# Ledger of designs, part 152: VH-VL binders against q8ixk2r445to577

Target 1, 133 residues: q8ixk2r445to577
Amino acid sequence: FFGMLQNKGLTDYCFDYNPPDENQIVGHQVILYLCHGMGQNQFFEYTSQKEIRYNTHQPEGCIAVEAGMDTLIMHLCEETAPENQKFILQEDGSLFHEQSKKCVQAARKESSDSFVPLLRDCTNSDHQKWFFK

## First folded at step 8 (VH-VL)

Design i17 (framework fv_zigakibart)
Fold by ESMFold2-Fast, scan of step 8:
Structure i17 (fold): chain C 133 residues (1-133), chain A 119 residues (1-119), chain B 107 residues (1-107)
Amino acid sequence: as target 1 above (133 residues)
Amino acid sequence: QVQLVQSGAEVKKPGASVKVSCKASGYTFTGYYMHWVRQAPGQGLEWMGYINPNSGDTNYNEKFKGKATMTSDTSASTAYMELSSLRSDDTAVYYCAREKYGDYYFDYWGQGTTVTVSS
Amino acid sequence: DIVMTQSPSTLSASVGDRVTITCRASQDISNYLAWYQQKPGKAPKLLISAASTLQSGVPSRFSGSGSGTEFTLTISSLQPDDFATYFCQQYYSYPYTFGQGTKLEIK
């Protein structure tokens, strides 16, 4: 699977990554932005190793969640995916983060009007359902 | 202090093209999307599209595809919007407006550039 | 495209009045709505985002409410500086669309 990773509940919003520093692409939070179909910042690949890869820039980025955090951060991809970079895309569209036992949910960013993917307890909410377009 | 300063008023003949500039200062130019919005005399606001200065990627309102071209010059912290094959109904004030990555609304606007198309 | 309809198109009021402007979306946009103020000859200024979040530096007499398809901008005690045209904007879906504007003028 690859393409735009779109939310079922927050209609027309997709995973998006646009680092503020073009020379340092890792360490920043993944956001949700209106789907535009132009690839680049919204083009992700779901791999057989359960990674969500961002292949727009070199070196390749992989989405990760740091211990004790609920935000999705861009990290460098590794030859063998570490546990914090593994997400199970389930049959119902939920994106399950194995290490934390939580699901990725479209949510409002704290103290902001913008939207971000966050780890939350797994529910049957459409805000926790994702698909590649 | 954030500022968006646009180029001066233009008067053009039908069939000509016009290129409007928007110079940014007081923030990291590549960290914000730059949108273009036009307002015809006595009319409302019309979204034209945006450019991501970090990548050069653009997203146009279908109405302006093939008509407007958005570009940016990172070294000059300047965004541009070129409108081709001008018609009288392109007479409007053209605004640049910035969007903070992921916010979707426009927190700062340029002062506007009046483009008049007349024969 | 999502059509945004404002009412009234023109509103006459006096200083000290409470004024209300309504914005309707042609489909559910949740709370993805911004309000802008535009004075003659000037660029629009952001007042409210996410239907009800007041922008920093905007006077507290301005407030926004609503969700889904019906939204309201209220000015609790009109001041001379408030005579302007007000626009709503949806950012739920591309293309971004604005209401036609409500002109608030001196009675």
Scores: ipSAE 0.034, ipTM 0.700, lowest interface PAE 6.9, mean pLDDT 88

Design i18 (framework fv_zigakibart)
Fold by ESMFold2-Fast, scan of step 8:
Structure i18 (fold): chain C 133 residues (1-133), chain A 119 residues (1-119), chain B 107 residues (1-107)
Amino acid sequence: as target 1 above (133 residues)
Amino acid sequence: QVQLVQSGAEVKKPGASVKVSCKASGYTFTGYYMHWVRQAPGQGLEWMGYINPLSGGTNYNEKFKGKATMTSDTSASTAYMELSSLRSDDTAVYYCAREKYGDYYFDYWGQGTTVTVSS
Amino acid sequence: DIVMTQSPSTLSASVGDRVTITCRASQDISNYLAWYQQKPGKAPKLLISAASTLQSGVPSRFSGSGSGTEFTLTISSLQPDDFATYFCQQYYSYPYTFGQGTKLEIK
């Protein structure tokens, strides 16, 4: 699967990666932004190794969650996907992070009107349901 | 090649409404968010909100909720901003501004529409 | 809301001067800051994005720096065409907010 990774509950919002420094594409937080259908910073690929790849730049980035954290950050993709970069996209749309046993949820960034994907305890909320468009 | 062309100056009486247009050309209209920014005479810039032309979805600055209504016409590549119940303190230049692809700042601006509210 | 404070509100300078305009955010906005130039009767023009990225076609004498809450716009050798009002803008969170502007005047 590849395309825009859109939220079912927050219907106009998609996974978005727009690093503030164009020369440092790794290490920044993945955000949610209004879906625009133009590709690039909203174009992701879900791989057979359970990675969510950012294919806009070389070398390719892979979404990861550091131990003890709840934010999704961009790392370099590795030859064999490490456990912190593995997400199971379920048939019901839930995006399950195996290493933490948590689900990706569309959430309002604390103290702001911005939205970000965060790890939360798994529920059946539409805010935890994702699909490629 | 990107251009945002706004409608002409308006003079309105208190209590009236005004609808400002912003016609886009030189790019795919539905691929970019359109923001509205106001500037009162001799004052700074104030963000009013934006519209997603693809979905019609909007996000308003709380100050303009119930006051401003943003719409768009995809077939005409035109965004609209309507102000209701005009007061003298709505006198300002109103700008449309395109959100830079993937970067969220405003890369292109309309020339501005002067709205004057006087009795 | 994030409050953006610019200083000075007015700056008088001569052609050839190095001028510095500062912008402070009331909370951490990382580098989600833009600088705009506005000439009388004209729409604002984007100069710098992401605090320090110079836009295509903008003269190299313009530079931006800073992160977090403190930001600076510098013009290294002021030219006649640079006398204008400058605004900073945060695009870290909604509502987007602007500084009150710095008017750069001929000394």
Scores: ipSAE 0.006, ipTM 0.546, lowest interface PAE 13.3, mean pLDDT 85

Design i19 (framework fv_zigakibart)
Fold by ESMFold2-Fast, scan of step 8:
Structure i19 (fold): chain C 133 residues (1-133), chain A 119 residues (1-119), chain B 107 residues (1-107)
Amino acid sequence: as target 1 above (133 residues)
Amino acid sequence: QVQLVQSGAEVKKPGASVKVSCKASGYTFTGYYMHWVRQAPGQGLEWMGYINPHSGGTNYNEKFKGKATMTSDTSASTAYMELSSLRSDDTAVYYCAREKYGDYYFDYWGQGTTVTVSS
Amino acid sequence: DIVMTQSPSTLSASVGDRVTITCRASQDISNYLAWYQQKPGKAPKLLISAASTLQSGVPSRFSGSGSGTEFTLTISSLQPDDFATYFCQQYYSYPYTFGQGTKLEIK
């Protein structure tokens, strides 16, 4: 699947990656932003290796979560996806992060009114349900 | 300071419609889902649905689909809930409640609007 | 729909008593449970979120515990201001559902 990765609970919000420096796409947090329908910073690809790939900028980035952390960050893609970059998009819409055994949830960003995807214990919440649009 | 101020009590005849308002202040109105909860006289609380004030998107409890309509006016920071084809069993206090984003519980409630349906 | 059941439905107690109210969910809701206090003619007031997190401004005599399907609200030393109806609410999945309420009355 590919397209804009939208939240079922936060129906107007999509995965968004807009690094402040075009020459440094790695290390910044993935955010949630209003779905604009134009692809660009909101265009992601779900691959056969269970990666969530960002192809808008070069080099291509893959979403990852560092051990012990709950934030989704952009990392460089590898020939064989490492465990911290593997997400299972389940039939119910949940995005299961294999290494941590947690699910991606739409949540409020610390100290602001904006929103980010975070790893949380898996629940039946619509804030943990995602789909490609 | 967060405040949710609702419109005053309404007395309506069967078959009429009523529109309850909930004016928000003290926070970014479009950043939080607004829910509606009903309480019939002497009864418990019943969730009706929510509106996302940013998009106008709604999610209704099946029991209230086709009966309740939720809307919002971002310029006025006001949420609305309209009930159509009123019956006597729609007599209740109607509350608006703000969802704490990222936490999902209701952190602030309006004072309630009493709607009485009688001949 | 997740059914929330409170016990007891009515509780009679005296000032100074330790009071416990129980809430049971028909399925696992993790810690996505809130407790509200409602006084006659007033809107519900949030007391506890995430099963055990006391809200700012709420007296320390109130506490919550539990996870999964069984939850309790405890008032360690009942005060006159505490006579009210208490509701539990799951916010694990839509539709959100409430317990039927526990009315705390003077014995």
Scores: ipSAE 0.007, ipTM 0.550, lowest interface PAE 11.0, mean pLDDT 86

Design i2 (framework fv_zigakibart)
Fold by ESMFold2-Fast, scan of step 8:
Parts: structure tokens; sequence; C-alpha cells
Structure i2 (fold): chain C 133 residues (1-133), chain A 119 residues (1-119), chain B 107 residues (1-107)
């Protein structure tokens, strides 16, 4: 799968990555932003290694969650995907993070207008359902 | 300090094109979306679209597709908005407005560029 | 497109008055609403984001409330500097749309 990774609960929001420093593509948090249908910073690939890959910039990035954290961070992709970069996109649309046993949920960032994807206990909420468009 | 400085007033004939510039300073230009908003005389604000200076990606209001072209020059920290095939109803003040990525609202605006289309 | 409707279109008031401007969205926009102030010959200035979040440097007499489809901007004690046109804007989905504006005039 590839394309814009859209949330079923926040119907107009997509995974988005726009690093604030053009000289440092990795290390920043992935956010949710209004879907525009143009690809670019909202274009992601789901790979056979269960990676969510960002290849709009060089070097290519892979979404990861550090141990004990709940935020999705852009990291460098590796030849063999480490456990913290593996997400199972399930048939019901849930995005399960293998290492933490948690699901990716669209959540509002406190004291902000922005939404971000965060790891939360798995539920059947539409805020935890994702699809490529 | 953040500043958005726009080019000067333009007077054009119907059928001509106009290119308005918006020079940014005081922040990392590629970290913020740049939107364009117009205001016809005595009327309200109309969103035209945005450009993401980091990728060059654009998103246009359907009303302005094929009419407006948004570009940016990251080395000059300048955004541009070009209108083609000008008509008298394109007479307006054109604003650039900055959106902090992920926050959606416009925190800083340029001073505006008046474009007058007359015979 | 989401249609934003403001009322009243013109409001006459005196210094010290409490004034309220309303903004209605044609569909649910949650709290994705901003308020801007525009003085004659000037660019708009952001006052409030997320329906109720006051921006830094904006006087505390300004407040916003509402969610869904009905929103209000209140100035608790009107000052001379507050006579201006006020616009609401939804940023829930593209295209972004503005209300038609409310002109606040000296009574």
Amino acid sequence: as target 1 above (133 residues)
Amino acid sequence: QVQLVQSGAEVKKPGASVKVSCKASGYTFTGYYMHWVRQAPGQGLEWMGYINPNSGGTNYNEKFKGKATMTSDTSASTAYMELSSLRSDDTAVYYCAREKYGDYYFDYWGQGTTVTVSS
Amino acid sequence: DIVMTQSPSTLSASVGDRVTITCRASQDISNYLAWYQQKPGKAPKLLISAASTLQSGVPSRFSGSGSGTEFTLTISSLQPDDFATYFCQQYYKYPYTFGQGTKLEIK
C-alpha cells in the first residue's frame, strides 16, 4: 500500500511529515494534517517488512516509536527493520505497533490545534482506523 | 522578528498576468506553509490556496485552479503568486499569510499588494 | 464548501460596552475556528485560534467560545483600539472559508 494514510475518525486528516529544518530530515515527530490529495509530505508507503516509509526526501525515513514513548518519530530505515519500526496494518484498519503491543490513534495534542498519531491501548475506535487513499 | 514583505501595487489591463511576491524573514522559511488570501474592495476574505516551501507542494481553492500559480524560492525566502488572464473582478488586495505547520491558523500576514485591473 | 455566516454585519457600540459577534458554520467544524481583527488599510491580525485560545499579546478583554456550528467572539469592555472589522475563519477542511465580516463602529 502507498499513498495518503487517512484516519477514519478524523475524516479529513492524514499522516504528514514536514521536517522544520531542510538539513535534518529525520528525528522529528510525525503529525496529522488536513488531507490535500497531492502526495508530497503526506505520501507514505507500507512495506512488506511492516514499515511505514517516507521517501519524499533523502535519505528515506521509517516511522519508529522509541521504547517507553508514545510518539511516532521519523528515523532512518534499516536493511532489516527493527521491532520499533514495525506496524501491522490489520484488516479492520487498525495500525498495531508490534514492540509496544499498542495501536496508533489520532489524538489531539494538548494546548494545540494540531492532531498527532500516538500509541494508545488498542480499542475499536474509528480514531484507531487508518487506510491508504 | 517575523516579517512578510510584499511587492508593490500593480495596475494591469484585462488579459495580462501579474506576479506578487512575499519575502519572509525572521524564521525558517521551509518550516511554515505560505497561504494566499484576497480581499476585493469592500468585501470579505477569500482563501486562494497554499504552498509548502519545503516540498514545493501546492493546494488550490478550486475557484483558482488554472488561474493562480503559487511558487517559492527557498534561497531567497520568497513566495510568489501569479494570476493569469486578469479580469476586472480580480481587482483586490492580495495577502500572503503564514501558517505554522500543524497549527492551521494564520499567525502573520504580509501588508498586502493592491492589484487593479482596468482598461 | 463550508459556508461561514457572521452576525451582525455591522455593530454600533460605545467605549466600555460588552459586545458579542456570532459566527455560524454550515456544518460541524469542531473547534477549528479562528478570529481575526482588521483595521482600515491594514492586514488582518490573529486574535483567537481553536475557537477559544487567546493569542499572545491580545488583550484579555477578548474571548472566544463555541464548538460545532455556533461560535462567539466577545469583547468584555470595548476600547477605542477595538473599532475594526472582525472575521471568523474555519480551518476544519479545505477550502478554508471566512465569514463575511462584522464591522464594529463607534455609536
Scores: ipSAE 0.015, ipTM 0.630, lowest interface PAE 7.1, mean pLDDT 87

Design i20 (framework fv_zigakibart)
Fold by ESMFold2-Fast, scan of step 8:
Structure i20 (fold): chain C 133 residues (1-133), chain A 119 residues (1-119), chain B 107 residues (1-107)
Amino acid sequence: as target 1 above (133 residues)
Amino acid sequence: QVQLVQSGAEVKKPGASVKVSCKASGYTFTGYYMHWVRQAPGQGLEWMGYINPRSGGTNYNEKFKGKATMTSDTSASTAYMELSSLRSDDTAVYYCAREKYGDYYFDYWGQGTTVTVSS
Amino acid sequence: DIVMTQSPSTLSASVGDRVTITCRASQDISNYLAWYQQKPGKAPKLLISAASTLQSGVPSRFSGSGSGTEFTLTISSLQPDDFATYFCQQYYSYPYTFGQGTKLEIK
């Protein structure tokens, strides 16, 4: 599966990654941004290893849970995906992070107009349902 | 201090093209989207599209697809907007405006470039 | 496209007055609304984002409120520097759209 990873509840928003420094593509937070339909910084691949890969830059990036946090960041992909980089895209559209037992939810970042994907207790909310477009 | 400095006024004949520049300083150029907005005389603001200076990727308002071309030069921290096949109703002030990635609104604007299309 | 409608289109007021400008969206945009001030011959300046968040450096006499489809910009005590055209902008979906503008004139 690949394409723009869109939220069912926050219907015009997609996973997006655009780090401010082109020489440092890892370590920054993944955000949600208005879906533009053109791939680029919103194009991701979901792999058989349960990774969400960002293939636009070299080296390739993989979405990871930030250590001790509920935020998602870009990290370098590893030969064997570590647990913090594994997300189970379930049949109901939930994106389950097995290591934490939490689900990825579209949420507004405090003190900002930004939306971000965050780990939250799993619910049946449409804000926790994702699909590739 | 953040500054966006645009090129000077242009007078063009119908059918010509015009290329407006927007030079950025005081921030990391690739960390912000650059939008273009025009304003016809005595009228409101119209969003044309944006360029992502990091990737060179663009997103155009449907009204300007095939009409406007947005490019950037990261080494010069400069964004460009070119309008082709100019018509009299393209007479307007053209603004560049930056968006902090993920914030969507425009916190800094260029001073504007007046483009007049007359026969 | 989301249509943004401002009222009034023109407003005459005196220094010291409390003035309000309304912006309506043709559909629910939550709080994804910005307000800009434009003086003659100059570029727009951001005043408020997220319907109510005052931009750093903007005088406290400016305030914004509202959510969904109806939004208001208020100037609590009008100053000479405030005579300008004010625009609202939705950033809920592409294409971004602006209201037609409210011209605030001296009475």
Scores: ipSAE 0.016, ipTM 0.664, lowest interface PAE 7.4, mean pLDDT 87

Design i21 (framework fv_zigakibart)
Fold by ESMFold2-Fast, scan of step 8:
Structure i21 (fold): chain C 133 residues (1-133), chain A 119 residues (1-119), chain B 107 residues (1-107)
Amino acid sequence: as target 1 above (133 residues)
Amino acid sequence: QVQLVQSGAEVKKPGASVKVSCKASGYTFTGYYMHWVRQAPGQGLEWMGYINPISGGTNYNEKFKGKATMTSDTSASTAYMELSSLRSDDTAVYYCAREKYGDYYFDYWGQGTTVTVSS
Amino acid sequence: DIVMTQSPSTLSASVGDRVTITCRASQDISNYLAWYQQKPGKAPKLLISAASTLQSGVPSRFSGSGSGTEFTLTISSLQPDDFATYFCQQYYSYPYTFGQGTKLEIK
């Protein structure tokens, strides 16, 4: 699967990665932004290693969650995907982060109008359902 | 302090093109989206689209596809909006407006550039 | 496209009055609504985001409320500096759309 990774509950919003410095492609939080349908900063690939890969810039980035955190951060992809970079895309659209036993949910960033994907306890909420467009 | 400074007023004939600039200062240019909004004389605000300065990617309001072209120059911290095949109904004030990434609303606006299309 | 409708289109008021401007969306936009103030010959200025969040530096006499399809901007104790045109804007979906504006003029 590849394309724009859209949320079922927050219906016009997609995974988006636009770091503030073009020369610092990794280390920043992935956000949700209005889907624009052009790919680019919203183009992701779900790989056979269960990675969510960002191929727009070189070197390629892979979404990860640091131990004890709930935010999705862009890291460098590794030859063998580490556990913190593995997400199981389930048939119902849930993105399950096995290392933490939590699901990716569309959520409002505190004290901001910004929306972000965060790890939360798994529910049957449409805010935890994702699909490639 | 954040500032968006736009180029001066333009008077053009029908069929010509015009390129409006918006120079940013006081923040990291590549960390924020730049939107363009038009306001015809005595009328309301109309969203035209935005450019992502990191990727150069653009998102246009369908109404302006093929009419407006948005570009940016990261080295100059400047965004541009070009209108082609000008008609009298393109007469308006054109604003650039900054979106703090992920906020969706426009926290800082340029002063506006008046474009007049007349014979 | 989401259509934003403001009422009234023109409002006459006196200094010290409490005024309310209404904005209606043609579909549910949750709280993804901003309010802008525009004075003649000037660029719009952001007043309120997320329907009710007052921006830094904006006087406390301004307040916003509402969710879904109906929103209001209220100015308590109107001041001379407040006579301007006010616009609402939805940022729920593309294209972003604005209300037609409400012109607040001196009575």
Scores: ipSAE 0.052, ipTM 0.706, lowest interface PAE 6.4, mean pLDDT 88

Design i22 (framework fv_zigakibart)
Fold by ESMFold2-Fast, scan of step 8:
Structure i22 (fold): chain C 133 residues (1-133), chain A 119 residues (1-119), chain B 107 residues (1-107)
Amino acid sequence: as target 1 above (133 residues)
Amino acid sequence: QVQLVQSGAEVKKPGASVKVSCKASGYTFTGYYMHWVRQAPGQGLEWMGYINPNKGGTNYNEKFKGKATMTSDTSASTAYMELSSLRSDDTAVYYCAREKYGDYYFDYWGQGTTVTVSS
Amino acid sequence: DIVMTQSPSTLSASVGDRVTITCRASQDISNYLAWYQQKPGKAPKLLISAASTLQSGVPSRFSGSGSGTEFTLTISSLQPDDFATYFCQQYYSYPYTFGQGTKLEIK
C-alpha cells in the first residue's frame, strides 16, 4: 500500500512529515495535517517488512517509536527493519505496533490543539482506523 | 525578532504579471509554511494558498489555481507569489503570513503589498 | 466551502465597555478557529488560536470561547488601542475561510 495515510475518524487528516532540513530527516515527530491529495509530505509507503516509509527518497525515513514513548518519530530505514519500526496494518484498519502492543490513534498534541498520531491502548474507535488513499 | 518584509507597491496594466516577495528573518525558514492572503479594498480576507519552503510543495485555493504561482528561495529565505493575466478585480493588498508547521493559524504577517491594476 | 459569519458587522463602544463579537461557522469546525485584529493600514495580528488560546503578548482583557459552530471574542474592558476590525478564521478544512469582519468604532 502507498499514498496518503488517512484517518477514518478524523476524515480530513493525513499523516504528514516536514523536517526543517531535508538533508536531516531524522528525529522529528510525525503529525496529522489536513489532507491535500497531492502526495508531497503526506506520501507514505507500507512495506512488506511492516514499515511506514516516508517519501521514498534518499535517505529513506521510517516511522519509529522509541522505548517508553508514545509519539511517532522519523528514523533512518535499515536493511532489516528493527522492531520499533514495525506496524501491523490490520484488516479493520487498525495500525498495531507489535513491540509496544498498542495502536496508533489520532489524538491532540500536548499543549496544542493540533492532531498527532500517538500510541494508545487498542480500541475499536474510528480514530484508530487508517487507510491509504 | 521574527520579521516578514514584503516588496513595495506595484501598479500594473491589465494582462500583465506581478511577482510579490516576502523575505523572512529571525527563524528557521524551512520549518514554517508560508501562506498568502488577499484583501480587496474595503473587503475581508481571502486565503490564496500556501507553499512549503522545505520541499517547494504548494496547496492552492481552487479560486486561485492558474492565476497565482507560489515559489520560494531557501538560500534567500524569501517566498514569492506571482499573479498572471492581471484584471482590475485583482487590485488588492496581498499578505504573506507564516504557519508553524502543524498549527494552521498565522502567527506573523508581512506588512502587505498593494497591487493596483488600472488601464 | 465553510462560510464564516460575524455579528455585528459594526459595533460602536466606549472605553471601559465590555464588548462581545460573535462568529458562526456553516458546519462543525470543532475548535479550529483563530481571531485576528486589524488596524487601518496595518496587517492582521493574531489574538487567539484554537478558539480560546490567547497568544503571547496579547492583553488578558481579550478572551475567546466556543466550539462547533458558535464562537465569541470578548474584550472585558475596552481600551483606546482596541478600536480595530476583528476577523475570525476557520482552519478546519480547505479552503481556509474568514468572517467578513466586525469593525469596532468609537461611540
Scores: ipSAE 0.369, ipTM 0.819, lowest interface PAE 3.3, mean pLDDT 90
Fold by OpenDDE, second read of step 9:
Structure i22 (fold): chain C 133 residues (1-133), chain A 119 residues (1-119), chain B 107 residues (1-107)
Amino acid sequence: as target 1 above (133 residues)
Amino acid sequence: QVQLVQSGAEVKKPGASVKVSCKASGYTFTGYYMHWVRQAPGQGLEWMGYINPNKGGTNYNEKFKGKATMTSDTSASTAYMELSSLRSDDTAVYYCAREKYGDYYFDYWGQGTTVTVSS
Amino acid sequence: DIVMTQSPSTLSASVGDRVTITCRASQDISNYLAWYQQKPGKAPKLLISAASTLQSGVPSRFSGSGSGTEFTLTISSLQPDDFATYFCQQYYSYPYTFGQGTKLEIK
């Protein structure tokens, strides 16, 4: 699967990544933004290694969850996907992070009108359902 | 102040269509979802679906797929809901209701539009 | 679909009374629950979001509590303006659903 990764509950919001430096794409948080499909910001790929790749740049980035965190951060992809970069996009649309055993949920950033994907306990909420468009 | 002003009451024959409008003011129209909720006479509230005026994305209650079509005109800050193939059980008050992105509940409602379907 | 069941369907009370309305969800909806007040011929008015967050402008005599499958709306001291129909709404998953309503009447 590839393209815009859109949330079902937060309609028309997609995964978005726009690093301030195109030559240093890692270390920043993935956010949610209105789906527009412009540029590289909203193009992701779900791979057979269970990675969510930001592959419009070289080297390619893969979404990871750092220890103790609930945010999605861009890391470099590895030849073998590390455990913190493995996600399962399930048939019901849930995006399950294997290492944390939590699901990715669309959430409002605290005290903000912006949105981010966050790890939360898995529910059947549409806020935790995603699909590629 | 935030206002949602809906079009007037409608009386239709079975099989006809009706299009209800909801004009928004007092806020940025494209910054909120617009939901539609109906209430049959003496009954409770039933969620029909919503539209994102910014991108045009919609989400319908399965029950109303094929029955309701939601659109919006950003230039007019107006949301529309069209009901097709009207039946007597479509008789209800129809409300538009605003949802701030990510809230999922409705903070402001239109005054409602009564749609009566009668032979 | 998630079924929201309110109780009681009708409630008679007097001014000054403490009243409690219950809303039960057919499944766990966490705190994705809102309460609305509706008066005859009027649109619903949001009172409570996130199960317990009182909306701006809503009198403090209103309060919401609960999580999971059971929720309550409480009016600590009923005022004349409070006689209306109250609805709960889950926004845990689509389709969003409402309780059947609780009509609060004057005794």
Scores: ipSAE 0.694, ipTM 0.908, lowest interface PAE 0.9, mean pLDDT 95

Design i23 (framework fv_zigakibart)
Fold by ESMFold2-Fast, scan of step 8:
Structure i23 (fold): chain C 133 residues (1-133), chain A 119 residues (1-119), chain B 107 residues (1-107)
Amino acid sequence: as target 1 above (133 residues)
Amino acid sequence: QVQLVQSGAEVKKPGASVKVSCKASGYTFTGYYMHWVRQAPGQGLEWMGYINPNSGGTNYNEKFKGKATMTSDTSASTAYMELSSLRSDDTAVYYCAREEYGDYYFDYWGQGTTVTVSS
Amino acid sequence: DIVMTQSPSTLSASVGDRVTITCRASQDISNYLAWYQQKPGKAPKLLISAASTLQSGVPSRFSGSGSGTEFTLTISSLQPDDFATYFCQQYYSYPYTFGQGTKLEIK
C-alpha cells in the first residue's frame, strides 16, 4: 500500500512529515495535518517488512518509536527492519506496534491545537483506525 | 471555561428554511468536532451529523442528507446548521454538542434552539 | 444502525433509594457508551463516558458498568436533584444512536 495515510476518526487528517530541509530527514516527530491530496509530505509506503516509509527524500526515512516513548519519529531505514520500525496494519485499520504492544492513535499534542500520532493502549476507537487514500 | 451559546427560538411556516447558530468560547474552536442533535417534543435524541470546523468537512446521518447543511465560521468561532423544506415533523429543540478529545462522546452541549413549524 | 434499548422507560422511586437503569445495544459496542441526564427544558448533561468513567463534577453516587451489549447506570442513594430523564448513547459507529430514555420520577 502507498499514498496518504488517513485517520478514520479525525476524518480530514493524514500522516505528515515536514523535515527542516531535504538533508535533515531524521530525528523529528511525525505529525497529523489536513489531507491535501498532493502527496509530498503526506506520501507514505507500507512495506512487506511492516515499515511505514517516507520516500520523498533520499535517503529514505522509516517511522520508528524509541523504547519507553509514545511518539512516532523519523529514522533512517535499515536493510533489515529493526523491531522499533515495524507496524502491523490490521484488517480493522489498526496500526499495531508489536514491540510495545500498543496501537497508533490520532491525538492532540499536549497544550497545543496540533494533532500527532501517538502510541496508546489498543481500543476499538476510530482514532486508532487508518487507511491509505 | 467552555461555553456553547445558541441562537434564539424560531417559528417558521412549512416549506421555509431555518439556520441555527452555535457560538463557541473557552477553547480552540478548530480543534474539536461540532455535532448537531435534535429532540422532538416528548421524544428521544436524534443525531444529525457533525462538522469539522478546521476543514469544513461534514458527516451527515443518512436521514438528514439533502435536508441539513452544516457550516462554520472560524473567525467568529460559530457553527451553523440549516434545515431546508421544513415540515411540521421538524418541530424540535436543536442542540449543538462538542465531541470530547479523541473519545467521540459529547462533553459540552449548547442550551438548545426551539424550532416550531406551523401553518 | 445500532439500536439502543433502555429499560425501564419509567421508574418511580423515593429519595434514598438505589436505582438501576439498563441499556442494551443491538450489537457489541465494547465500552463506547455514554450516559446523559436531562432535566425539563434543559440540554442533556454528560454523566458517564466509556461505560464507567465518571465525568468531573458528577456526584459519586452515580456509577456505570458493563461492556459489549449490556450496560447499567446506578444511583446508589437517590437525591431530589436526580429526578430527570436519563439517556444512553453509543459512539462506536456512525450514525450515533441514543436509547429512548428512562424517566425517573418521584414515587
Scores: ipSAE 0.006, ipTM 0.543, lowest interface PAE 13.3, mean pLDDT 85

